# VHH binders against a8x493r558to705: the designs that were tried, part 22

Target 1, 148 residues: a8x493r558to705
Amino acid sequence: QWLENALDMTNCRLLRVAGESKKNFVNDSPFLLINEASVYMLARHIDMDVQDILTRFRSNIVVRGLPPFIEDTAKRLSIENLEFEVVDKCTRCEMICVDPMTGEKDPSLLLALRDYRNKQKMTFGIYIRQSNFEPGQFVEAGSAVRFF
Key: E = the ipSAE of ESMFold2; O = the ipSAE of OpenDDE; V2 = 0.75 times the mean of E and O plus 0.25 times the DockQ between their complexes.

## First folded at step 20 (VHH; framework vhh_vobarilizumab_d1)

Design rc5 (at its last look DockQ between E and O 0.58; V2 from the best seeds 0.00; counts 0 for: pae E 5.0 > 2)
Fold by ESMFold2, look of step 20:
Structure rc5 (fold): chain B 148 residues (1-148), chain A 119 residues (1-119)
Amino acid sequence: as target 1 above (148 residues)
Amino acid sequence: EVQLVESGGGLVQPGGSLRLSCAASGFYFERNAMAWYRQAPGKGRELVAGIRSKGSTYYADSVKGRFTISRDNAKNTLYLQMNSLRPEDTAVYYCARWIYDSSPEFDYWGQGTLVTVSS
């Protein structure tokens, strides 16, 4: 659903900027966004630390303060004054079965996602691309995030 | 709302013991790896000990053998048993989620509990 027509979500915040992301954005490099609330939803069904789940899902950006899985319906978002368009949903595969800290293979996360998606495509997270490119822009943890 | 409330700090002589507690609420405590951090005057915050939801633990070299981290998932409580305390252990102690791959300064933090080790 489009957040402009929903309840006001005034406390949505950028939790983490990690992975391959740069401090300065470039417009032609899509970024992977994960919603922390969606991680907690999956965590209810498996015996796995939230931190382990986040690590298994690669991401450039983690946000908090949103209902779980609302990102699946988003079309645009802003991080402070930077505007982004949603390009696609991120399809997940067997790589998320591997614990990157121990190398142990555990399919429980992939199976929980499959069960949640109920025979639909195995997506988790969204790819976003900046739509109002300007040189020298950056984002940081704590930045305000708004979904549309 | 996420809350982390540390308690059990105080003044203790070198060689003494303290037990710190952290009451957690507003998140699924049993699904999170948890940790104790400390910040001495004029220094940055450092990881002291961590514990995964399944019970595996980590200790900084400076406290290994003297401190024991534990958790009670039924009470949403994290503990740090601190034995053989030294003046170098003087710091404000914080409980937090164990953040090993992100920017911990932007995660949830409580007010901390002061531990002073002095004669």
Scores: ipSAE 0.138, ipTM 0.575, lowest interface PAE 5.0, mean pLDDT 78
Fold by OpenDDE, look of step 20:
Structure rc5 (fold): chain B 148 residues (1-148), chain A 119 residues (1-119)
Amino acid sequence: as target 1 above (148 residues)
Amino acid sequence: EVQLVESGGGLVQPGGSLRLSCAASGFYFERNAMAWYRQAPGKGRELVAGIRSKGSTYYADSVKGRFTISRDNAKNTLYLQMNSLRPEDTAVYYCARWIYDSSPEFDYWGQGTLVTVSS
């Protein structure tokens, strides 16, 4: 429909969908997408597992194969036949200090993000909303992802 | 490109020992938690052991006290020392990144290595 020139065509894939191996998206609340490459950039500055960061960011979707922070310029994306619009950037707050599994509080990630963003607005990840519906279609790890 | 290559599997008698290795490449190994999974015939894939980048470990109840997961970041290698092996440990063992909040959703797997425990 609106498929235009992709920002990057290099092997961008769906890494995971939280909670489900296969998922279709419904027109509910926006989903949070995280770029793994962006996480690695942050992880290099803090003593924290990439998986811990991802968990604390509470992402719904994680993608791999794009340069860091390219998602910040994206307006649309597709995962296989499903199309999404970028709704907003995710402003991070004290929530990421809490390990959702243990409830422990650690300000390290938030402080690191602050420093990385040079004390500007602390965003990480993007909210996306499905803009089409394909009955019977599902996405899973390995699904092709295109950013526009 | 991410690559995980398991090795060390084989046939062993009950009570025996085996050491699995996983050579990892294509990602920042030292910043990733890693895990061993296994899939027995007719069963789903299950988490066996996990190790965080800082060295903390997790073990499934079924392998506690018998298996030891470790890592060598300099070699980008993950290990699983398996002692006191039992027939029920028979499975294909897979190396993967350890995703805390996900069970069967894996980003990358190797081909796996078969461990058969039989008299």
Scores: ipSAE 0.478, ipTM 0.763, lowest interface PAE 0.8, mean pLDDT 87
ESMFold2 (binder alone), look of step 20: mean pLDDT 83; pTM 0.833

## First folded at step 21 (VHH; framework vhh_vobarilizumab_d1)

Design rd1 (at its last look DockQ between E and O 0.18; V2 from the best seeds 0.00; counts 0 for: pae E 3.0 > 2, placed apart)
Fold by ESMFold2, look of step 21:
Structure rd1 (fold): chain B 148 residues (1-148), chain A 119 residues (1-119)
Amino acid sequence: as target 1 above (148 residues)
Amino acid sequence: EVQLVESGGGLVQPGGSLRLSCAASGFYFDRNAMAWYRQAPGKGRELVAGIRSKGSTYYADSVKGRFTISRDNAKNTLYLQMNSLRPEDTAVYYCARWFYDSSGYFDYWGQGTLVTVSS
């Protein structure tokens, strides 16, 4: 069944974990996951580099090698042998108009997301929680990711 | 596949110059901030210089006034002009996407290009 339901991307990889090379899952709190391809989709229409966009979204986990916005339909995912469930989509607000490092205001990212969503709920990124939590497990940059 | 290929390293005497190049492919180069990092023997990687997609730059204090980072978005190429080289600049130099947090982490790099400054 795994293969029937899997979005098996050959190069889907964990890009970042909150500014560190690996993340230990020491509790079952949700983590925010961002798809880099979705970031590129927004970046095509605004004068911000990918790194600017990523800092404004304040993600815990960034993945690459997936089609843009495929995370919107995901229900489960794996990172290596660790299993996760999608528990919610992340609704974005005017806070992303503020550069968290400088305090400068620029509404272009929020407007680009609004245009993409076309009056639908302003979501970007998904919250995930390990479904089989055990202490001492971790993920690291470069880990294989599969969506289901 | 993302590829970053550094070149232009070599052996140079103190006070000399080198120009490093980094050919990039497999991602939207013109949408990404880019940086040069270096790693001296037995030390961790450190940020040397960074450049945003719009062209604004950053330099570590140790290289200000001596090194110049630049990019050619049409050719997907990043450059580092290194002047007034010193023995302490000896390191393997890596091209990477620049993440602005202080981690120094990046997701891809090549084998790097060795710069040796000695007599």
Scores: ipSAE 0.317, ipTM 0.687, lowest interface PAE 3.0, mean pLDDT 80
Fold by OpenDDE, look of step 21:
Structure rd1 (fold): chain B 148 residues (1-148), chain A 119 residues (1-119)
Amino acid sequence: as target 1 above (148 residues)
Amino acid sequence: EVQLVESGGGLVQPGGSLRLSCAASGFYFDRNAMAWYRQAPGKGRELVAGIRSKGSTYYADSVKGRFTISRDNAKNTLYLQMNSLRPEDTAVYYCARWFYDSSGYFDYWGQGTLVTVSS
């Protein structure tokens, strides 16, 4: 019923799914979705590599081709034939200061996020949960993404 | 102010080698991905190679195995080692600050350095 309000972005695609090439979201904990465009905006502010920021944000899925921060007001989304609801915004903490690969600590990202959000609710990314059930269905990089 | 200044271009014979340099200033070089792109006469700009802050690299198919992108963070310098040069490599080569893995997006670039491959 909410499909009529979909943001149909032609270039909106699933960039990556963390952990495996094909992902099934059924009956799992909420997944963290990051909008690459949003990261880019933050990256410009911080003057940091987008990939490094993405790594530090530890997202489960990353989407490309959307306007920045559109996810902040999204209520629902679809990835191919899978439907998701936005359950919350991701409140960021000191975890993003640690490079997951090297263990190196850099507070700059957190500080920058604080400043970027005007020292209010340091959120970045959204938690999503599958709202339908499609047995044997998976999503992968390149999947079409729609925000509602 | 962000500045990128390319150097090392010139005339070289086919099969020859050339090393380009890009001096970067005005931003945290070691935190940013960098790239080389080129524009041949009458053609559009194309991404040649990219390197992330952590050292992972990307190459266009046309230059794979021949070109090597590298960086010296201590010197804030980006390099492009070009081997086995071909006439079709003739172009103005630009240094750029690179943000995207596959889109070739960059927000700053230098004025370019001309590479001419000719007998």
Scores: ipSAE 0.170, ipTM 0.564, lowest interface PAE 1.9, mean pLDDT 85
ESMFold2 (binder alone), look of step 21: mean pLDDT 81; pTM 0.824

Design rd2 (at its last look DockQ between E and O 0.21; V2 from the best seeds 0.00; counts 0 for: placed apart)
Fold by OpenDDE, look of step 21:
Structure rd2 (fold): chain B 148 residues (1-148), chain A 119 residues (1-119)
Amino acid sequence: as target 1 above (148 residues)
Amino acid sequence: EVQLVESGGGLVQPGGSLRLSCAASGFYFDRNAMAWYRQAPGKGRELVAGIRSKGSTYYADSVKGRFTISRDNAKNTLYLQMNSLRPEDTAVYYCARWYYDSSGEFDYWGQGTLVTVSS
């Protein structure tokens, strides 16, 4: 019903779904969505590998083809035929200082994010929750994404 | 100021080898992904190889098994070892600060070094 208000982002696609090629969403827990363009802006600011930042942010979903930080004002989104509501912004903590693969600790990203946000609330990424439930439906890399 | 300076290009015979170097400065080299791309005469830019900050590598299909990208963070230097060179490898090779695996996105690059493969 609210599809007519979607942002027209023709090249907005699901870049990856963490952990599996096909993802089934549940209502119990929100998913963390990261905009790659936003990460790119941060990466350029702090001179850090985008992939390293993405890894440290531990997102469930990464999207490509959106303007940076457009997710900060989004209220809804769709991935193919699945609809989601934005629940909250992701407040970042010391977890992002730890490389999830190696366990290495580096405070530089958190400090950089603090500075990047002008010492305001250190949010990056949004929590989303599926709002339409269709059992057996999956999304995968390449799926069309629309923000509302 | 970010600077990338390529070196090591030259004339080589088919089947020969060449090693390119890229001296980087003005940014945290060890924290960034780097890449080599090339542009042959009359052709568009082509991503040749990339190396992430954590060491994972990417290679174009055309150079897999022949080229090796590596880095020395202590020296802020990126390398491209090119073996079994072919005439079609002739191009200006550029060093770049690399961000996206699939798109080949980069924000800085050097002036390039010419590699000519000819008998």
Scores: ipSAE 0.619, ipTM 0.839, lowest interface PAE 0.7, mean pLDDT 87
Fold by ESMFold2, look of step 21:
Structure rd2 (fold): chain B 148 residues (1-148), chain A 119 residues (1-119)
Amino acid sequence: as target 1 above (148 residues)
Amino acid sequence: EVQLVESGGGLVQPGGSLRLSCAASGFYFDRNAMAWYRQAPGKGRELVAGIRSKGSTYYADSVKGRFTISRDNAKNTLYLQMNSLRPEDTAVYYCARWYYDSSGEFDYWGQGTLVTVSS
């Protein structure tokens, strides 16, 4: 078990950056990070494709290879040599009930999140900010990610 | 570990047919939109056809009416039936998760399967 969990943490990878494979960091503005495993946990209980869920959450950065919801406790992370601090959790509201492409309403994602959070604050995903900003830095799909 | 294994390619004469298969593992296939992409020699990858988990489909104009995408969620398998093949369909065909991008790159790619349409 312990070895399996350690391997999962060391194999964490950047999956997507705002629908592109590369991202240049040009200022210290926060980015919204979502864990794919947490998306799957919600997706198992609703009739919605992962791709549609990611669109409704409006993620900037998606990571893979982590246990679900471990990002809720994260304080820092690295993507390759870039260091980031977690600055807040992302609070979700009725906005995620609306398909951004069609305008159609489907509350199933919000209801699934509500059930998971069980009267707690309705958060999903984390805001991160680069702590060691330098001009010309970038990340790309497949970049190694490490959470702390 | 995500795996996507394409098969069913080969050499075929113009007007012929082929059926491609993609065996998927390491993710919840039935919760993911899937697509076929192709890359001809010296060209970029392009979206050929996509299908949502619930079955709604998309086709590039160049293949519409000739190709049929389908999936078997119980077998974690994606298919592409290609009819009335033309020389310009010659390419390596790749199966991928579909984020609705027409020419995107994603981390999960197999080796692809070569389709050659020639006399």
Scores: ipSAE 0.497, ipTM 0.784, lowest interface PAE 1.3, mean pLDDT 80
ESMFold2 (binder alone), look of step 21: mean pLDDT 81; pTM 0.814

Design rd3 (at its last look DockQ between E and O 0.14; V2 from the best seeds 0.00; counts 0 for: pae O 4.1 > 2, placed apart)
Fold by OpenDDE, look of step 21:
Structure rd3 (fold): chain B 148 residues (1-148), chain A 119 residues (1-119)
Amino acid sequence: as target 1 above (148 residues)
Amino acid sequence: EVQLVESGGGLVQPGGSLRLSCAASGFYFDRNAMAWYRQAPGKGRELVAGIRSKGSTYYADSVKGRFTISRDNAKNTLYLQMNSLRPEDTAVYYCARWFYGSSPTFDYWGQGTLVTVSS
């Protein structure tokens, strides 16, 4: 019923799910969703690869083809026929300072995020929870994503 | 299916050079960071060198100035140029893919190629 307010964006796709495999979503478990476009915007201000930032953000789900930061105001989303509700924004901490390749600490991303968010609440990405359950349903890379 | 196939290993004398290759398939090579690891006999696996999609590189202190990691995205191939090889460089060398968007780990490895440095 709430599909009426869907943002109709073309080519909005699920880039990947953790493990690059079909995933069964469970209602009780929140997932961390990152918008690649948002990461790209952040990456433009620092000398880091988008993939490095994505890895440091440790997302379960990455989406592509959406406008940057559309997730900041989203209340719901759908991935194919699965429906999700946004439950919170992801507050970032020192964990993102760890270089995924070397394990070394680098504060550059955290500082960049701080500056990018105007030293306000340092959030990036959203926690989502499945709001419907259909047995036998899976999501995979390439799945259509819609924000509401 | 993701595949990584290392080649170029062999026996070389100290001070010699060797070039390793890693043929990658089954994923967008140009969008992924890659790395070389090695495991010497009786030791744990260690990071040797890494290269991100934009070309930034990392080297272990033990190989800085001697090894060069590079990539050819058109050929989906990762390289490791090893110069001034030392006996302590003897190890099985592994090619690895950096799996972004999840835990900071490398998710795919090749079978490895043996490099032996001995007089």
Scores: ipSAE 0.025, ipTM 0.393, lowest interface PAE 4.1, mean pLDDT 83
Fold by ESMFold2, look of step 21:
Structure rd3 (fold): chain B 148 residues (1-148), chain A 119 residues (1-119)
Amino acid sequence: as target 1 above (148 residues)
Amino acid sequence: EVQLVESGGGLVQPGGSLRLSCAASGFYFDRNAMAWYRQAPGKGRELVAGIRSKGSTYYADSVKGRFTISRDNAKNTLYLQMNSLRPEDTAVYYCARWFYGSSPTFDYWGQGTLVTVSS
């Protein structure tokens, strides 16, 4: 029955990987994935650029074309023919209050996340690991992404 | 649909001025840092100037003191005032979101507006 409930988001696209348009997977280490739509949900309530929010969350992978926070329920995903398993949700702490470029502190992002989570665990983003790893593989910006 | 529409390009003599505009729609313009990029014939795309939603700016060394980036968040419009134009400023100018030194090749781009500086 789980197959009948698999989510196929055909409009989902890889926005960027680790601040680059192309990434070589050299090992099976987990990557941190952030959903751009979830960033916009937080950005709506704070005086901070989307780009600043992404920098504070230290994302490896950013995707777009998904409903906000749908990554919270994801179990697996694919980027083209590369398959990934969700390992864990990323718990956030006071370090996201610090602008990594200037060192200045602004608690607004952490407070917005706290308010959104409403006494639940302070997670934002998911850790994923490739299940079919093979050396020399690449992903590119614009790659099709599907969540399951 | 996300749209970025550049305008204001044209032919101008060295030392002249142009003002470029970029009309943005389909995303929260006032939540995004924005930038102008340019691509000269036979060359790669380069960052010209950037501006954060609150107005902090960046300029490439080659345009400092000659170009001014600005934005109107109420009108979802980005501007580039280009003064003291030189032949090496000849390029197609693009409006895009600014990812601080990263060039997101799959992000949203407009068609660009051609600026030709020639005597």
Scores: ipSAE 0.365, ipTM 0.716, lowest interface PAE 2.3, mean pLDDT 80
ESMFold2 (binder alone), look of step 21: mean pLDDT 81; pTM 0.825

Design rd4 (at its last look DockQ between E and O 0.14; V2 from the best seeds 0.00; counts 0 for: pae O 2.9 > 2, placed apart)
Fold by ESMFold2, look of step 21:
Structure rd4 (fold): chain B 148 residues (1-148), chain A 119 residues (1-119)
Amino acid sequence: as target 1 above (148 residues)
Amino acid sequence: EVQLVESGGGLVQPGGSLRLSCAASGFYFDRNAMAWYRQAPGKGRELVAGIRSKGSTYYADSVKGRFTISRDNAKNTLYLQMNSLRPEDTAVYYCARWYYDSSPEFDYWGQGTLVTVSS
């Protein structure tokens, strides 16, 4: 469909999945997806590495090759032949102010998000859940991602 | 497309030195923490050293004092100076973006560069 094709960004790729091995989507728990472009938009306002930002946001899955914040409008997505539905947006609180390596508090990330959201609900990232599970399915870096 | 190209590996005698390089492209290098990992035959991939974009560094205890990680943000290049090499340093060395994992298996990886320390 034309609407579905309008959300299909051909250069969107899976960048990272948290953990020591390829992600196995066997459980029913939602996964937290973060758009790297959205991270860079926040990073423009603060002097912080992408990895620090991603760690503070507790990312499971990171994608690249999308416009910033386009994930806020997504209803479903695919990673290769795996299909996912968007369950909700992830609401953020002051716990993202804690430096993951030192334990020190730095509010800059939360303040940048607050400025971006301009008094709206402070969400960043989306929760997704696989809708077409088959045993033994895996994803890897560079896997094609489509948003719908 | 993220690309990471490691180079500078080779055969070196114990006590020798090598300098590894990693050419990076396809992402904002100056906004990313970077690391060197290594994988010896029959072992998992392990963190060797990491460096934040502003220069803060981390070293595994096994290499501290012998290896030096550095970066040149203008050249999009990561380096590892390896001194006082030992046979147990023999491994394929990989550069990667550093998500503070000791043994990450999933991000973009290059082909690596082989370092062999043997008499």
Scores: ipSAE 0.432, ipTM 0.755, lowest interface PAE 1.6, mean pLDDT 80
Fold by OpenDDE, look of step 21:
Structure rd4 (fold): chain B 148 residues (1-148), chain A 119 residues (1-119)
Amino acid sequence: as target 1 above (148 residues)
Amino acid sequence: EVQLVESGGGLVQPGGSLRLSCAASGFYFDRNAMAWYRQAPGKGRELVAGIRSKGSTYYADSVKGRFTISRDNAKNTLYLQMNSLRPEDTAVYYCARWYYDSSPEFDYWGQGTLVTVSS
């Protein structure tokens, strides 16, 4: 019944699901969720292309239409009829220095993130886990997203 | 300081072509997406075309097939090749640092260059 505390933001949608047009989630696998607005804020700070940052963050799910960094305090979320719990923040490491498409290494993003997070908590994005299993259910781009 | 300076605007007849340039400075041009916007008289500013740092492009439906956005990172220059120009393309064209597909919260703009398409 935690639905009552949902952030009802207009245009809060699933922007993309990595790897597939339709994604089936499992309970025992956490997924990395990134807030586009948060990336934008970081992009402004570090003077980089938002899409490049998104690519480097290697998120499973990207959401649009939320205020930046709302995900940092979120405990639960729903994507359509699927419910998720936030299990952890994503601690970033050297992985984000590598362009997954080209294999090129650039430490700029990691260094920038360090500075942006004041060298204390180098986290960006949240790990989420499905809390209600519904066989045959999928989410796709455009799905409604609510944070709790 | 971020600076964007547009050039290449002018008067052209319908069906004609024009190439706009935008000289960028004060930021890592090669790391940023760039975009062209335009504002016609009495209308709001609209996104015309965008190009990612890695080269992927976006075009408004109204200009698809006619306009081509490109960039030269070595020269820190953004281009807009406009072919088959129409009177409705008449506008002030602005170069912008483009962070994403949607309207950004913050953007840098040039002063604009006027494109007039008229017989």
Scores: ipSAE 0.072, ipTM 0.514, lowest interface PAE 2.9, mean pLDDT 84
ESMFold2 (binder alone), look of step 21: mean pLDDT 81; pTM 0.814

Design rd5 (at its last look DockQ between E and O 0.15; V2 from the best seeds 0.00; counts 0 for: pae E 2.2 > 2, placed apart)
Fold by OpenDDE, look of step 21:
Structure rd5 (fold): chain B 148 residues (1-148), chain A 119 residues (1-119)
Amino acid sequence: as target 1 above (148 residues)
Amino acid sequence: EVQLVESGGGLVQPGGSLRLSCAASGFYFSRNAMAWYRQAPGKGRELVAGIRSKGSTYYADSVKGRFTISRDNAKNTLYLQMNSLRPEDTAVYYCARWFYDSSGEFDYWGQGTLVTVSS
């Protein structure tokens, strides 16, 4: 019923899923979704590689083709035939200062996020929970994404 | 102010080699992804090679095995080693800051350097 209120975004796709593989979703655990466009804005601000930031944010899902920060007001989304509700914004901590691949620490991202959020709550990304569950369903890169 | 200055272009015979350089300034070079793209006469711009801040590389299929992108963060310089050059490699080559994770999107680029491969 709520599908008719979807944002009309062209080329809004699932960019990647954690692990670069097909992903199963369970409705009892939230997933962290990051909007690539939002990362781009932050990347421009901090002067850092988008991929580095994405890696540091440790998201489960990255989406492409959305306006930046549209996820901050989103209530629901769909990935193909899977429906999700937005549970919360992701409050970031010093974990994002650590490169998960190398262990290198850089406080720049956290500082940039603080500045970007005007010293308010340092959130980036949203937690989503599947609202329609069917066993054996998977999503992968390239899946259509709609925000509501 | 962001500046990218390409050099090293010139005339080379087929099968020859050439090394392009790009001097970067005005931004944190070591923290950014960089790329080379080229535009041949009468053709559109195409991504040739990219290198992320962490060193991972991308190559267009047309140049794989022949071109090597590299960077010297200490010198704020991007390189493109071009081997086994072909006439179809003739183009103006541009250095660009690869600011978005999609191919072909750059926010800054230089004036370019002409590479001509001809007998």
Scores: ipSAE 0.710, ipTM 0.874, lowest interface PAE 0.6, mean pLDDT 88
Fold by ESMFold2, look of step 21:
Structure rd5 (fold): chain B 148 residues (1-148), chain A 119 residues (1-119)
Amino acid sequence: as target 1 above (148 residues)
Amino acid sequence: EVQLVESGGGLVQPGGSLRLSCAASGFYFSRNAMAWYRQAPGKGRELVAGIRSKGSTYYADSVKGRFTISRDNAKNTLYLQMNSLRPEDTAVYYCARWFYDSSGEFDYWGQGTLVTVSS
């Protein structure tokens, strides 16, 4: 039933939530969602820990249990009973060459993404916005995620 | 399913030693920075030591010189060698992925292993 007309996988889980999203969905700004499998695809070609890659991509929400880059086709998703719409793909630029916490520069992540995209638009990750906001709602690591 | 299983805790005298282990599965251990955290009763979790996939380490000032973090990527195992233990080291110890930009928030956690330092 996880296979009904949706982009779901049987074991898609919320892996990590950073910042305010863990506590409460209190504003209408889009959240940046990253697929861990897509991170690992880039990481195979560069010498960075997953944590360094996620920091450079400025991820808010990380999910696991999906094939790499399948999020590029997603339109909607749910986390438990919370519903979200995909509002855009996140276009990346030279800013990901800079570690936002230390200022260190390393172009290898940008080059790996460029090589993967092979002249396509340089996107990585998707922006999502909750479509059924209610006060006091929370998400946590391990929450079930379903893509549509 | 992500699993983090800590072991090696126990009761030890002040000045004694313990070695903690953490068996990891369900994610690419060798591509992740890892850390040990601890939580004493009535306190929040605090970072004890961290180690990057390539071996670079960090230690909290309170444990520097006494504790040594290490990893075996072939066994998907994280270790904490704890020497010169003090009563203040009494806590439940957890292993986790190390996200230094989210020090007040965490992702997956196991049940932890209890370390008690007492006479």
Scores: ipSAE 0.381, ipTM 0.737, lowest interface PAE 2.2, mean pLDDT 80
ESMFold2 (binder alone), look of step 21: mean pLDDT 81; pTM 0.824

